# Designs tried in a protein design chat: VHH binders against Citrate synthase (ctsA). Part 18

Target 1, 373 residues: Citrate synthase (ctsA), of Heyndrickxia coagulans (Weizmannia coagulans) (p27660)
Amino acid sequence: MVNTNQFIPGLEGVIASETKISFLDTVNSEIVIKGYDLLALSKTKGYLDIVHLLLEGTIPNEAEKQHLEETLKQEYDVPDEIIQVLSLLPKTAHPMDALRTGVSVLASFDTELLNREHSTNLKRAYQLLGKIPNIVANSYHILHSEEPVQPLQDLSYSANFLYMITGKKPTELEEKIFDRSLVLYSEHELPNSTFTARVIASTLSDLYGALTGAVASLKGHLHGGANEAVMEMLQDAQTVEGFKHLLHDKLSKKEKIMGFGHRVYMKKMDPRAAMMKEALKELSAVNGDDLLLQMCEAGEQIMREEKGLFPNLDYYAAPVYWKLGIPIPLYTPIFFSSRTVGLCAHVMEQHENNRIFRPRVLYTGARNLRVED
Key: E = the ipSAE of ESMFold2; O = the ipSAE of OpenDDE; V2 = 0.75 times the mean of E and O plus 0.25 times the DockQ between their complexes.

## First folded at step 4 (VHH)

Design x11 (from e21 with S31R A33Y S57K; framework vhh_etentamig_d1)
Fold by ESMFold2-Fast, scan of step 4:
Structure x11 (fold): chain B 373 residues (1-373), chain A 124 residues (1-124)
Amino acid sequence: as target 1 above (373 residues)
Amino acid sequence: EVQLLESGGGLVQPGGSLRLSCAASGFTFSRYYMSWVRQAPGKGPEWVSGISGSGGKTYYADSVKGRFTISRDNSKNTLYLQMNSLRAEDTAVYYCATEYRVWSPGKTYSFDYRGQGTLVTVSS
């Protein structure tokens, strides 16, 4: 006999919500986004195509894509007060904490904050999508006592994001690669940060509050930071031989090696990782330096041969971001920036068919203790 | 100009110990990963050991693990290799090597610099 009221730790395997947004199909080894295979989308579609698909329900035609691009360009500027708040943070502040602060403060500038009508939330989602890249890039510059980099109106959404981070106009190749990485990180069913956003939204709280909670969740080392950890390992190892020995040392100590394993892709490399590996090859050819590629290929071989594990997206996205000129501390903030569209879609879906999450506990503590006076 | 000068090689009997030194100049020593590489007669070069710029992380080839200890003194710009329990197969010319890298986002590239080498002969 199975007791359906029995405690399930971490809600593991519990179907906590209904969604039409995305699905991790472990049977067919597919990540489904609004009915489409993410891999098929990533080959021919850009991040703004995914934004339109997740928020408007369809892949955009050229006119819809131009309208979306102009809508987002109007939202690139961040209020001066937010730059002032970020400037007051200690220089040792964590980039994810700076991002959380910026997202939280944005709520105070919304004149319709508690209006949860679909059209109002949609406008709010576009405001967040436009402003979060600016907050991510320029909070980092402020924390390093550098001047904020203003967005350029003649650059695409992804090119502007990379420009604000690096201070340099990206090449066509760099723009294409960075944009594709945003597509690949855009949505992933119900990870902890998405569940957190839905829990907050279930109280009929606002979109900014839900995303603030999601940033806090993604900062947790059990959820975010895997791509940062991969690049830290590569930088620490410095050589192909150094990386081989670092991996063998971790394996001998039975330590988890970040960048390997996936719930959907168990017997092959994550195809998203394969796309980033090809990007790493292209970027390596540009400057004649394939060191990171050689290191990653050596690690891939060791993990395949000794553990039967394969690279996930984070394993190859990390050295790609390094080659693009992106500082390691921004990798998780960029991941959040990409996921903002999925998070907004989930919050809006939650508001449209809401029920507050109100779980119970299995009490295992003492009872009937006497108070002695 | 980058210069690496190895010393401390010589003849030693099996089971003996030897300490190699490498004096580095012409670059900011404390910022660079340093390696010991050896080349036995008739063989290609073999990486032996490596140490991070700070000295906080060390790595060893399986053939020398537990017997050799790499260390550095950044105040003296000197790299060391303490070799214990030496075997006949440890006979080689030992080279101090810099893996010169610019580890900045978007600017990773490398150059290999090696010294003249110091001969280690393990025999009776």
Scores: ipSAE 0.017, ipTM 0.450, lowest interface PAE 6.3, mean pLDDT 88

Design x12 (from e21 with S31K A33V S54R; framework vhh_etentamig_d1)
Fold by ESMFold2-Fast, scan of step 4:
Structure x12 (fold): chain B 373 residues (1-373), chain A 124 residues (1-124)
Amino acid sequence: as target 1 above (373 residues)
Amino acid sequence: EVQLLESGGGLVQPGGSLRLSCAASGFTFSKYVMSWVRQAPGKGPEWVSGISGRGGSTYYADSVKGRFTISRDNSKNTLYLQMNSLRAEDTAVYYCATEYRVWSPGKTYSFDYRGQGTLVTVSS
């Protein structure tokens, strides 16, 4: 039934879904979000503007944005049972596994879990957006035998998320930079985690189940973890010369170097990476330390000259998160937190025009083996 | 814990040669740029030479270019300075040096480490 010539490994280049949410325009080197250029949005709009755009369909006016802020503030608290469950995890647990556990448990507290109406799913999306930052930040503290940091009602969504992670109220610059990173990670067409969420949603399963699967997908090193890997390399190298040595060693062994290459930006630096590089310059100027900037620029030059590869968003987001005081194990959970809005938009779109995914296989194993008595 | 121990200094005649050594411990030597810095009596410190962690790039002050050669042996955690065509103005205490940083999220700490120095006297 399956023709060998129809098998496409990894579904590379296969159009698996229709969407109005986002598009990777490889011809014009543009990331489209609900009809807008992501770079144009990132210059003047914050994360809550993206949340409103993806979930409500439009960029919010001032009243709509204020209403959204108040709605999310009401959703910051998580059930005590979730904190208890996280406290039972071994201290060696990965933060992505803690996040997956927390998201999964949230489903059991939803009294309308079987309802797929748009308005009910929208309410769930806001509940997840409010609670996931708390689960991310405080699962880390719990795994380190530290007390949970409670959200503050007087901080913006992004400032509060950073506050829960660091225990320190961010400066205006720190808040602006962190918020922008959330905008840049918010949506990206159909990566593996978004496809996984759509596959789960195609069974008419719930938002919590779809996002639980997406967390599991993003934990995989071929999809997520690139930002953590970049900062681990920088930390291990410690110096500009150490980083040059590390990169040359990896290249001589033909190892893949994380933080380089992009499907859309194959011949230039990802413009989102360029924005995070500018953020790193601003943080370096204020903090009086440009070591990470110098290391990253040296690595950028080596990869351009030796491989013709350019930085992606993860390459510069990693040192920015380090400068903001964020522990490395939280970088992929923060990526997921940002992407939660895009994932919710995709799940709701899938439910509204659903067809269950049911692929076939090209069988390459043995046939007609006989069972002998 | 970072320790730098210089040796090889002494009295030498003008036009003579000396080889300085610096034994490094307490850090991953091959990852750090190493430098030689000298200080003549009653004068401020003067940077003399630098070498990349891999040894592939070397740098020299104009005052010593063509006369001094910096090198390193990463297998022995040792930095060298070969000094040729020595002049009276090369008389100084020679220090090996590195910049060491403490790594933690959101924190920046840097320390300039220098050894105890080795005296080079160029005199007839």
Scores: ipSAE 0.241, ipTM 0.604, lowest interface PAE 3.2, mean pLDDT 89

Design x13 (from e21 with S31R T98K E99D; framework vhh_etentamig_d1)
Fold by ESMFold2-Fast, scan of step 4:
Structure x13 (fold): chain B 373 residues (1-373), chain A 124 residues (1-124)
Amino acid sequence: as target 1 above (373 residues)
Amino acid sequence: EVQLLESGGGLVQPGGSLRLSCAASGFTFSRYAMSWVRQAPGKGPEWVSGISGSGGSTYYADSVKGRFTISRDNSKNTLYLQMNSLRAEDTAVYYCAKDYRVWSPGKTYSFDYRGQGTLVTVSS
């Protein structure tokens, strides 16, 4: 409210909302999630711990975590009509557009869309958390004329997500690494997609509509796709020397290199990136192939020495997802799937203390033009 | 122990055809995406074609699209590349490659395992 008569491009630095969900502490170099340091959480807690924390307000005990797992397992099934809609999409459809279509259609199966009571929105959030991984994995398989993979009763939430994508039961290491990546992508204060979700929610629209807008936002090149872009660079480079040449060529043309720089971690590697780098080392040791690790380390050195820039989460998450057998086009849909819990928390918070967003403009166009007729 | 053994290469006239085969062992063949990669003399490796674990999805480099057909027989643990309308620029060592991914291949030269290769020479 303090700068109501001043134009601030992109709302950069404008405090647009109040939240108890998360905070980017640039002074102490922390990402705060419901009062906890995300890094501390990521070392000892799994994705379902974060889901319970963001939606229920506390880290779960064993009984609460078992109940949450059971609740989510009951939500994996997607209505047959949604599978039919996805099957009508052209084979060239973008995975983010398929995801947006699936999320949008889910709204039509909710008979209580106007009910925004906390308990109803909470149930809706669990339905979305259960169904989005299925939509992501199996819309991709449908678009590629591959057999849909159904979740298994005996696998955890994260193991089932990876299983539905790859068709292979993950090892304990693969499950742990994938689950950790979901923790690290789960919430990040007010990026464009979260702001978009809050803007839509501010009209008292439904949770599906808010998330549909968030998918559309995250598809944008300035917001999502950085992890896909990193892996595409690594594929194009092929070798350590090829990657060095690729980076030097981009730097000489003053092109932005994806996977580097962070709002909080400006003078060091993002600690979340460091965790994914360790995961890449572990996966590389298992199969005896450290090519991607060597390429990434060479790129990290070049960017540090020539630009004073450091890897962000996307830089090391990309080769980890590659090693886990995940198709590159699914990296941004997986990011969205992880962020679904944070988005649901923000929409629910917005509904519980709502004020519609209605900004104004500084008009710079023509006035008083007259029709000659 | 993963093993990939390519065969079917040889000398062929421009406009001719060859069928490459790759015998795979040491892993569950039907679960993994497979690719063909080629390396021409004095050049780096070039991804040619990929196929999903089930065989339901196939992908091709623009340079070979419409001329080459990738296929697999999961009952025989064998990958194939049918090459038609061959050109001088198709001359290369062709490698069978096991992808890191199950089900879906990617455009990549970074693979889990690569075979020893089979030479294809297109010459008049």
Scores: ipSAE 0.000, ipTM 0.232, lowest interface PAE 17.4, mean pLDDT 87

Design x23 (from e21 with S31R S57K K107E; framework vhh_etentamig_d1)
Fold by ESMFold2-Fast, scan of step 4:
Structure x23 (fold): chain B 373 residues (1-373), chain A 124 residues (1-124)
Amino acid sequence: as target 1 above (373 residues)
Amino acid sequence: EVQLLESGGGLVQPGGSLRLSCAASGFTFSRYAMSWVRQAPGKGPEWVSGISGSGGKTYYADSVKGRFTISRDNSKNTLYLQMNSLRAEDTAVYYCATEYRVWSPGETYSFDYRGQGTLVTVSS
C-alpha cells in the first residue's frame, strides 16, 4: 500500500521559505511588500521607489531616488557581443528564449562572478535591472530584422523602456500607466519563477543563473503568457459580440480561459486588475476608442456569472499594453523585467541565510527487477 | 473546510439508470462551477460533465452526450448526475469536483476539490 498522506502535489499550501520581502495575506486580501501594502504604494510611488525598497530596504527620499536613477542609467547599454548572439538566433525564436539567452550571456561579462557579498550582488542587481529592458526591447527588434533602438539619457527608467520598445517617446500619461504596471508586477511572494530562482540560489550559484532559471519557468503557460493569451483572445474576437461568442465557445469545450482567478482574490476582482482597468479607461478616453474596454467588461460579466471567477492583473494589463503600442510577444518579457527586482531581492536573501533545497520522493515504481544476461 | 460527499453508486445492468448525488459544504456552492470526473479500473481520470455556478450552462464529454444529465440545487448545496442507458464502459469510480482556475502573475494553479468517490459497476 502506498502512503500518499504526506505527498502534497505541486507543494500547494506548503511553506517552503522564510522571507521578509513580501507576503500574500489571504485573510485580509492584501499583498505586502517589505511591510507596505502594495496597493497603497502603487497609488503614490513609482517603480524606482519599489526598486529602492526591495534592494536597499527603505522607500527612497528625493536624493536617494535621483542617485538610483543615475546608477541605472549607467547600466542601460549591453555588450555588443550580446547583440551579436541575439542576431544569430533564428527569426522564429521565442521571445522568452531570446531573453533567457541574453540574461545567460550576461554572466560571462561579470568579472566578479564568484563574489556573493551583499554589496557585489547589489551592484549586479542594478546591472541586471538596467540591461534587461534593453535585451527585451532589442531582441524583439533584431528577431524582426529591425535596428536596435538605443536608450536615451534624458528619459526616466520606465519611459526609456517603453521608448526602446516602440521607438517613440511616451506621453506623460503613457509613462505613468506603464510605470504603474511595473509596480504591480514587481513582486508576489513565492510563484514558480521566484521559487526556481531560490532553488538555484540555494546551491550558492550566481544571480544570472537564478534569473536564467526564472525566465525558463515564466515561459511555461501555467505561470507566464496569460497576458499574451488575453490579448490574443481580444484580437481574435474583434467585437463585443465576437468576444462573448469566443468565451461561451471556450466554456462549452472546457478550455482554460486566461486572465481570471487569483488565490488571494477568489471572491472579487484583483485590486491590481481594477487599477489597470482604470488605466484602460484613461487611454480609451484619449483616443476616443473604448472597444477593448467594452469587450473586457462583457467578458468580466460572463466569467462572473458562469464561473464565479473575477479578472486578475493579466486580464486588464493586456489591453493596456496593446493601447501603449507594445507588441503582444513582449508582454511576458516585460512581466519578467518588472519582476527582476523581486527576483534579485529573493536571491540575495537566500544567499544571506542559505539552506540547500533537497526534497525526497514517494516512490511508486517497480522494485527488485532482475537483469538477465 | 471544503467537503464533498458522493452517493448513489452501485451495481446496475447494461441499459439501466443511476442517479448520483454530491453534498457540498464549506464554501459558497452557488459561486462555483461543478464537475463530475470518473476513473475506470486501470485508466486515468476522465472528465464527464460540468455545470456553471448558476446552472445556466452544462457541458458533456462526447462519450456521455445524450445519456447523462448534470444538474444542481443551490438551495440544498447538492450536485446531481442522472445516468441513463448505462454501458459496461461507464464502470468507474465517480468523483464530484469543484472547478476553479487561478491565473495571476504570482500564482497559476489548477484548484479542484474532489470527494471520496462513488463506485458505479455496469455488469450482469
Scores: ipSAE 0.000, ipTM 0.232, lowest interface PAE 12.2, mean pLDDT 86

Design x24 (from e21 with K107R; framework vhh_etentamig_d1; at its last look DockQ between E and O 0.03; V2 from the best seeds 0.00; counts 0 for: pae E 19.2 > 2, unsure alone 60.9 < 65, off the site)
Fold by ESMFold2, look of step 5:
Structure x24 (fold): chain B 373 residues (1-373), chain A 124 residues (1-124)
Amino acid sequence: as target 1 above (373 residues)
Amino acid sequence: EVQLLESGGGLVQPGGSLRLSCAASGFTFSSYAMSWVRQAPGKGPEWVSGISGSGGSTYYADSVKGRFTISRDNSKNTLYLQMNSLRAEDTAVYYCATEYRVWSPGRTYSFDYRGQGTLVTVSS
């Protein structure tokens, strides 16, 4: 009865949706994806397994995974018009703005846009999963005066994505590590971008519009870019002693330090970060250069000792992406690409059991002003 | 260690031509877009021309369009600038640079590597 007069800034703690997709289990310290622990999935499953689980409801057998891979291969190419539109952007364009533009334009090529049936939305989800990596990688090349890199038929989904970014076929180790990062970023309950997508979907707007809004949300400083910020700190510091000094300086000024803390893993290192730390060790051994690993280990120790804070996924994912040859401006776009499957699942769920979001305000402005001519 | 070595500068009469070269080492040359940047005495740096990693796309400042041609030979790790119809205002130190742009929320910045440059003087 009195709920209409309750003001909860930022909706902190409000349960806004019912879902069968995922949740953050703070009691058992788990990220649950379709009933499975994400960590358990990440140990043995790849990104296409997660795609099938989120969109089709089950972990695929080998035949189902092969079919999914072939389905996605048919969707890698983007209309030439998208390349043309991206080439018109100023060279100073932000990569997330290029991504938002590309995703938005895709709606104009959908001849079934008014059809929101499950099967049609599922086809769209596969189209988006195929095309977004191309848009992400090749918009970067266009903005940097480089030719687009075309996908190859003999590469897996994750290998092709990394190949389009770097222009080089990844090694098996590089592919495995990159694929695992996509698994770990794939779904996370109801962050601001997923909530934005569900709000848009609740009006029965289309899947492209919902994802366009999600890109815009993720670009927000308070939501995305933590992995970019971590790598920027490492670049600025350049040495182990430089990074120690940088962190002590930030701590003395009480500045926020990105890459530490997580709602679920508050009293220990994020297990996803531990997986990426192992990946960084492997990549460092191959390259014969462990400077980033040494810097990150020093920072981990400082933050534990000074603040009782522990690395989250972004802290170790950032130097892993650097070692893979990924330019820093693509870290957030890649995060979005990984999250595409979760976003699609949420929009489809919203469309299939929908109620429009209709919040109210607490009015605190002027009252009873008189209108004069 | 990343190294860029510019050469080919010199004194030339107005209307003349010069070809600049930039030898690159210490990085995967074909993976980077490259630029020429010039700095006239007492002035700030001015972007002149850019070329994609593959060499398939070229870009020019309005002040040099139709007179300058950028090219690269990825097999020799070398960047070139052919300068024709030179004018007094083209007098500057010319640098080659790796063009890398980093875009973050609320920030825009780039990390460029530059060599020592090569002096071009256009004078009678």
Scores: ipSAE 0.000, ipTM 0.110, lowest interface PAE 19.2, mean pLDDT 86
Fold by ESMFold2-Fast, scan of step 4:
Structure x24 (fold): chain B 373 residues (1-373), chain A 124 residues (1-124)
Amino acid sequence: as target 1 above (373 residues)
Amino acid sequence: EVQLLESGGGLVQPGGSLRLSCAASGFTFSSYAMSWVRQAPGKGPEWVSGISGSGGSTYYADSVKGRFTISRDNSKNTLYLQMNSLRAEDTAVYYCATEYRVWSPGRTYSFDYRGQGTLVTVSS
């Protein structure tokens, strides 16, 4: 058989792997996480519940959740050598490049790096989950010539992450909102970064290498940065009128507007976006400032009426992160931090039933060229 | 020195009308979009209306659509808000505002480019 006409650009729609981790059900308009509806999970469960579900296979009971919290607290500290490496980066370095550098260097501190046993990989996953928030927050502070913020033992995982970024203890509302955003970003079937992690893992490479590749993938503007782009648009617009003008200008030039459209939720707002919109309303009420909410609602109306497009998670997560005091350059690093649990689950699943990815090409170049004597 | 000075507020009966003015100085007025923002007693600021630098485009909050009209006179560096069919809910201090120069995480609205405001009280 000659299969020369099987080229599918970008592998769009191609089933490249088998997984029990997650599924984008376009028929039922559902995001499935280990058999559960993500929206149902997000209403009653926190990020650590999702961590336990993805890495241990079940929603934790109280004892299991307490053990997980204590396990992660032991992993918050980053080796001084990594802080030294980050301090040598030029101050103009991209936060995603700083994150990639930190994750890559972590591999050098693992004495069992070649061990692919499930229990060893599980311990690595917890090490990465504990250390990545510190690397994200404090690489940013180092690049801005600010002192690193050390995690506090009395704060939850999500509160510590936000604390390390802002230097201020979050309120209970800020903690709950931030934690929910981490739940909503935690897993999403097979985007480019997850596929990249699986490709690297398929060589039986280590978990740190797979995640380093995933960071590199997510830095690409066609995959990551949509939440940063949304907040940049809002910041450039400054007012409701300015945002309406910015959107009409982009539409007239046929430019893509970031923060709109979803593979599963094509005819309605992404319900995850609706949850972040509600969070923005709550933060606006507490702060007495609803300007971002008004700007976003105006943009939502324009896109619905003129393009039949609806907000995705990034559209409302961006102004929520801004209201929480998070600098724009950290939005994609935070997205990666959340997705670390899903990425670890995929790498471990790949190692447990491995086959190296070995695609071929449809050759379209010159043939039979002669070398002249 | 950027300065915005609002005027035209006062006591008005429900269903009445008022015209607010904002005198701007210290910047090139015609190059900036302008907004009206109000703050009711004990509440946070609420955006009301916006107008482009040229005056060619206008935008309104749903709460005031059909009742309020924003306009500007670039030759006089003055922004206006014509308020018709006033309701008790419109009672607030009204501020004019330029496009915000500095946005910082955790902050989206600053009082730095607004005047003292003008009080509008809608009551019998």
Scores: ipSAE 0.238, ipTM 0.651, lowest interface PAE 3.0, mean pLDDT 87
Fold by OpenDDE, look of step 5:
Structure x24 (fold): chain B 373 residues (1-373), chain A 124 residues (1-124)
Amino acid sequence: as target 1 above (373 residues)
Amino acid sequence: EVQLLESGGGLVQPGGSLRLSCAASGFTFSSYAMSWVRQAPGKGPEWVSGISGSGGSTYYADSVKGRFTISRDNSKNTLYLQMNSLRAEDTAVYYCATEYRVWSPGRTYSFDYRGQGTLVTVSS
């Protein structure tokens, strides 16, 4: 039993929530979502399957999946005011900030904002899942003085999302790879952003507020920035030898190298990373350009030999997203978009079985100070 | 076969108004976002406005914001563009199109399909 009188920095290891949603099994190296291993699911199931599992509690049959997709497609549109607000942002704004603002603004358009019933929150979750990809994609376009891209109803959920980002319809391979990445990012127990969402939700604040807080959390470079950092390193290095040199230099300076290490998969490569590595190989084969793959493999070897660390999902997701034509600043927003379903599930669960989070402090400040007369 | 047929163009004085229509056939109209694009003589095509499949979202070029309104009637497979406060610089052939690829302003836009266009002339 955790001594409630003991200060635990960062709440490391502290059980903060009871949940039926997800569990990181470090003993068996599994990411459990609603009783399934996410890795196993990712081999045969798509993002919409995960959405249905997390929100409805079951893996959908074909009819259910079709209905879900149709439901989401109806929610692609965003109020014109969202676009207007985004257009008012400085062009120097980061897409994560734009996303935070966009999600926040959506709350003002919900006529049942204070209704936390399961059916209402469920509907709201689907609305958010439909709209957030639009906000992510068009935030980037607007901030770069590009015309916004409109959603296409004839594409799949994932294909439309990628289309809205790149401005072109994806190939079947691109769609498949992108969808898989969404599956892999969809849920991860109680990371900082999910905890933040629950904390906000515990005040019985609305789902939009919770997600807004989660965006703010995920923006932090210690949480969501790893995929961007990886791609920036790769761009700085430009060559395999350059990348080797860069890594050795960082290691000599005892700098943290992003894209390596995982809490669940400590002794082996993250299976999710392995899946993305294969995706990178597939994409490289399309045009014969395998420079990024070679660089990443060289880095993988160095980190294994020097530090005993293995790539995580972000390490190989970064070059995959690059190959898909996705701008680097959208890597984290896409991560959030994928995680939206998990966040919604957690917030809904919190609302249905709520206890307000109210921790105490170990006070180390001054005492007995008095105002001098 | 996909068909787009624009109508409603004509001669109008500065400050005047026109309403363009586009009749669509040969595809599921409600499944596609639609755009208006215009091309002036000697210039490349310019994106003017867009609307989502359901009509719930609308987009405008800066040059026409506050003056033009895009709408659609999916039951009639028709796209509309209400143009108010017309200016000489609005003179162009106007096309309705299905969006294929979106580029930055000033670049050539690519569309899946485009009509033959309707001429709008704004002159005193």
Scores: ipSAE 0.006, ipTM 0.283, lowest interface PAE 11.0, mean pLDDT 91
ESMFold2 (binder alone), look of step 5: mean pLDDT 78; pTM 0.783

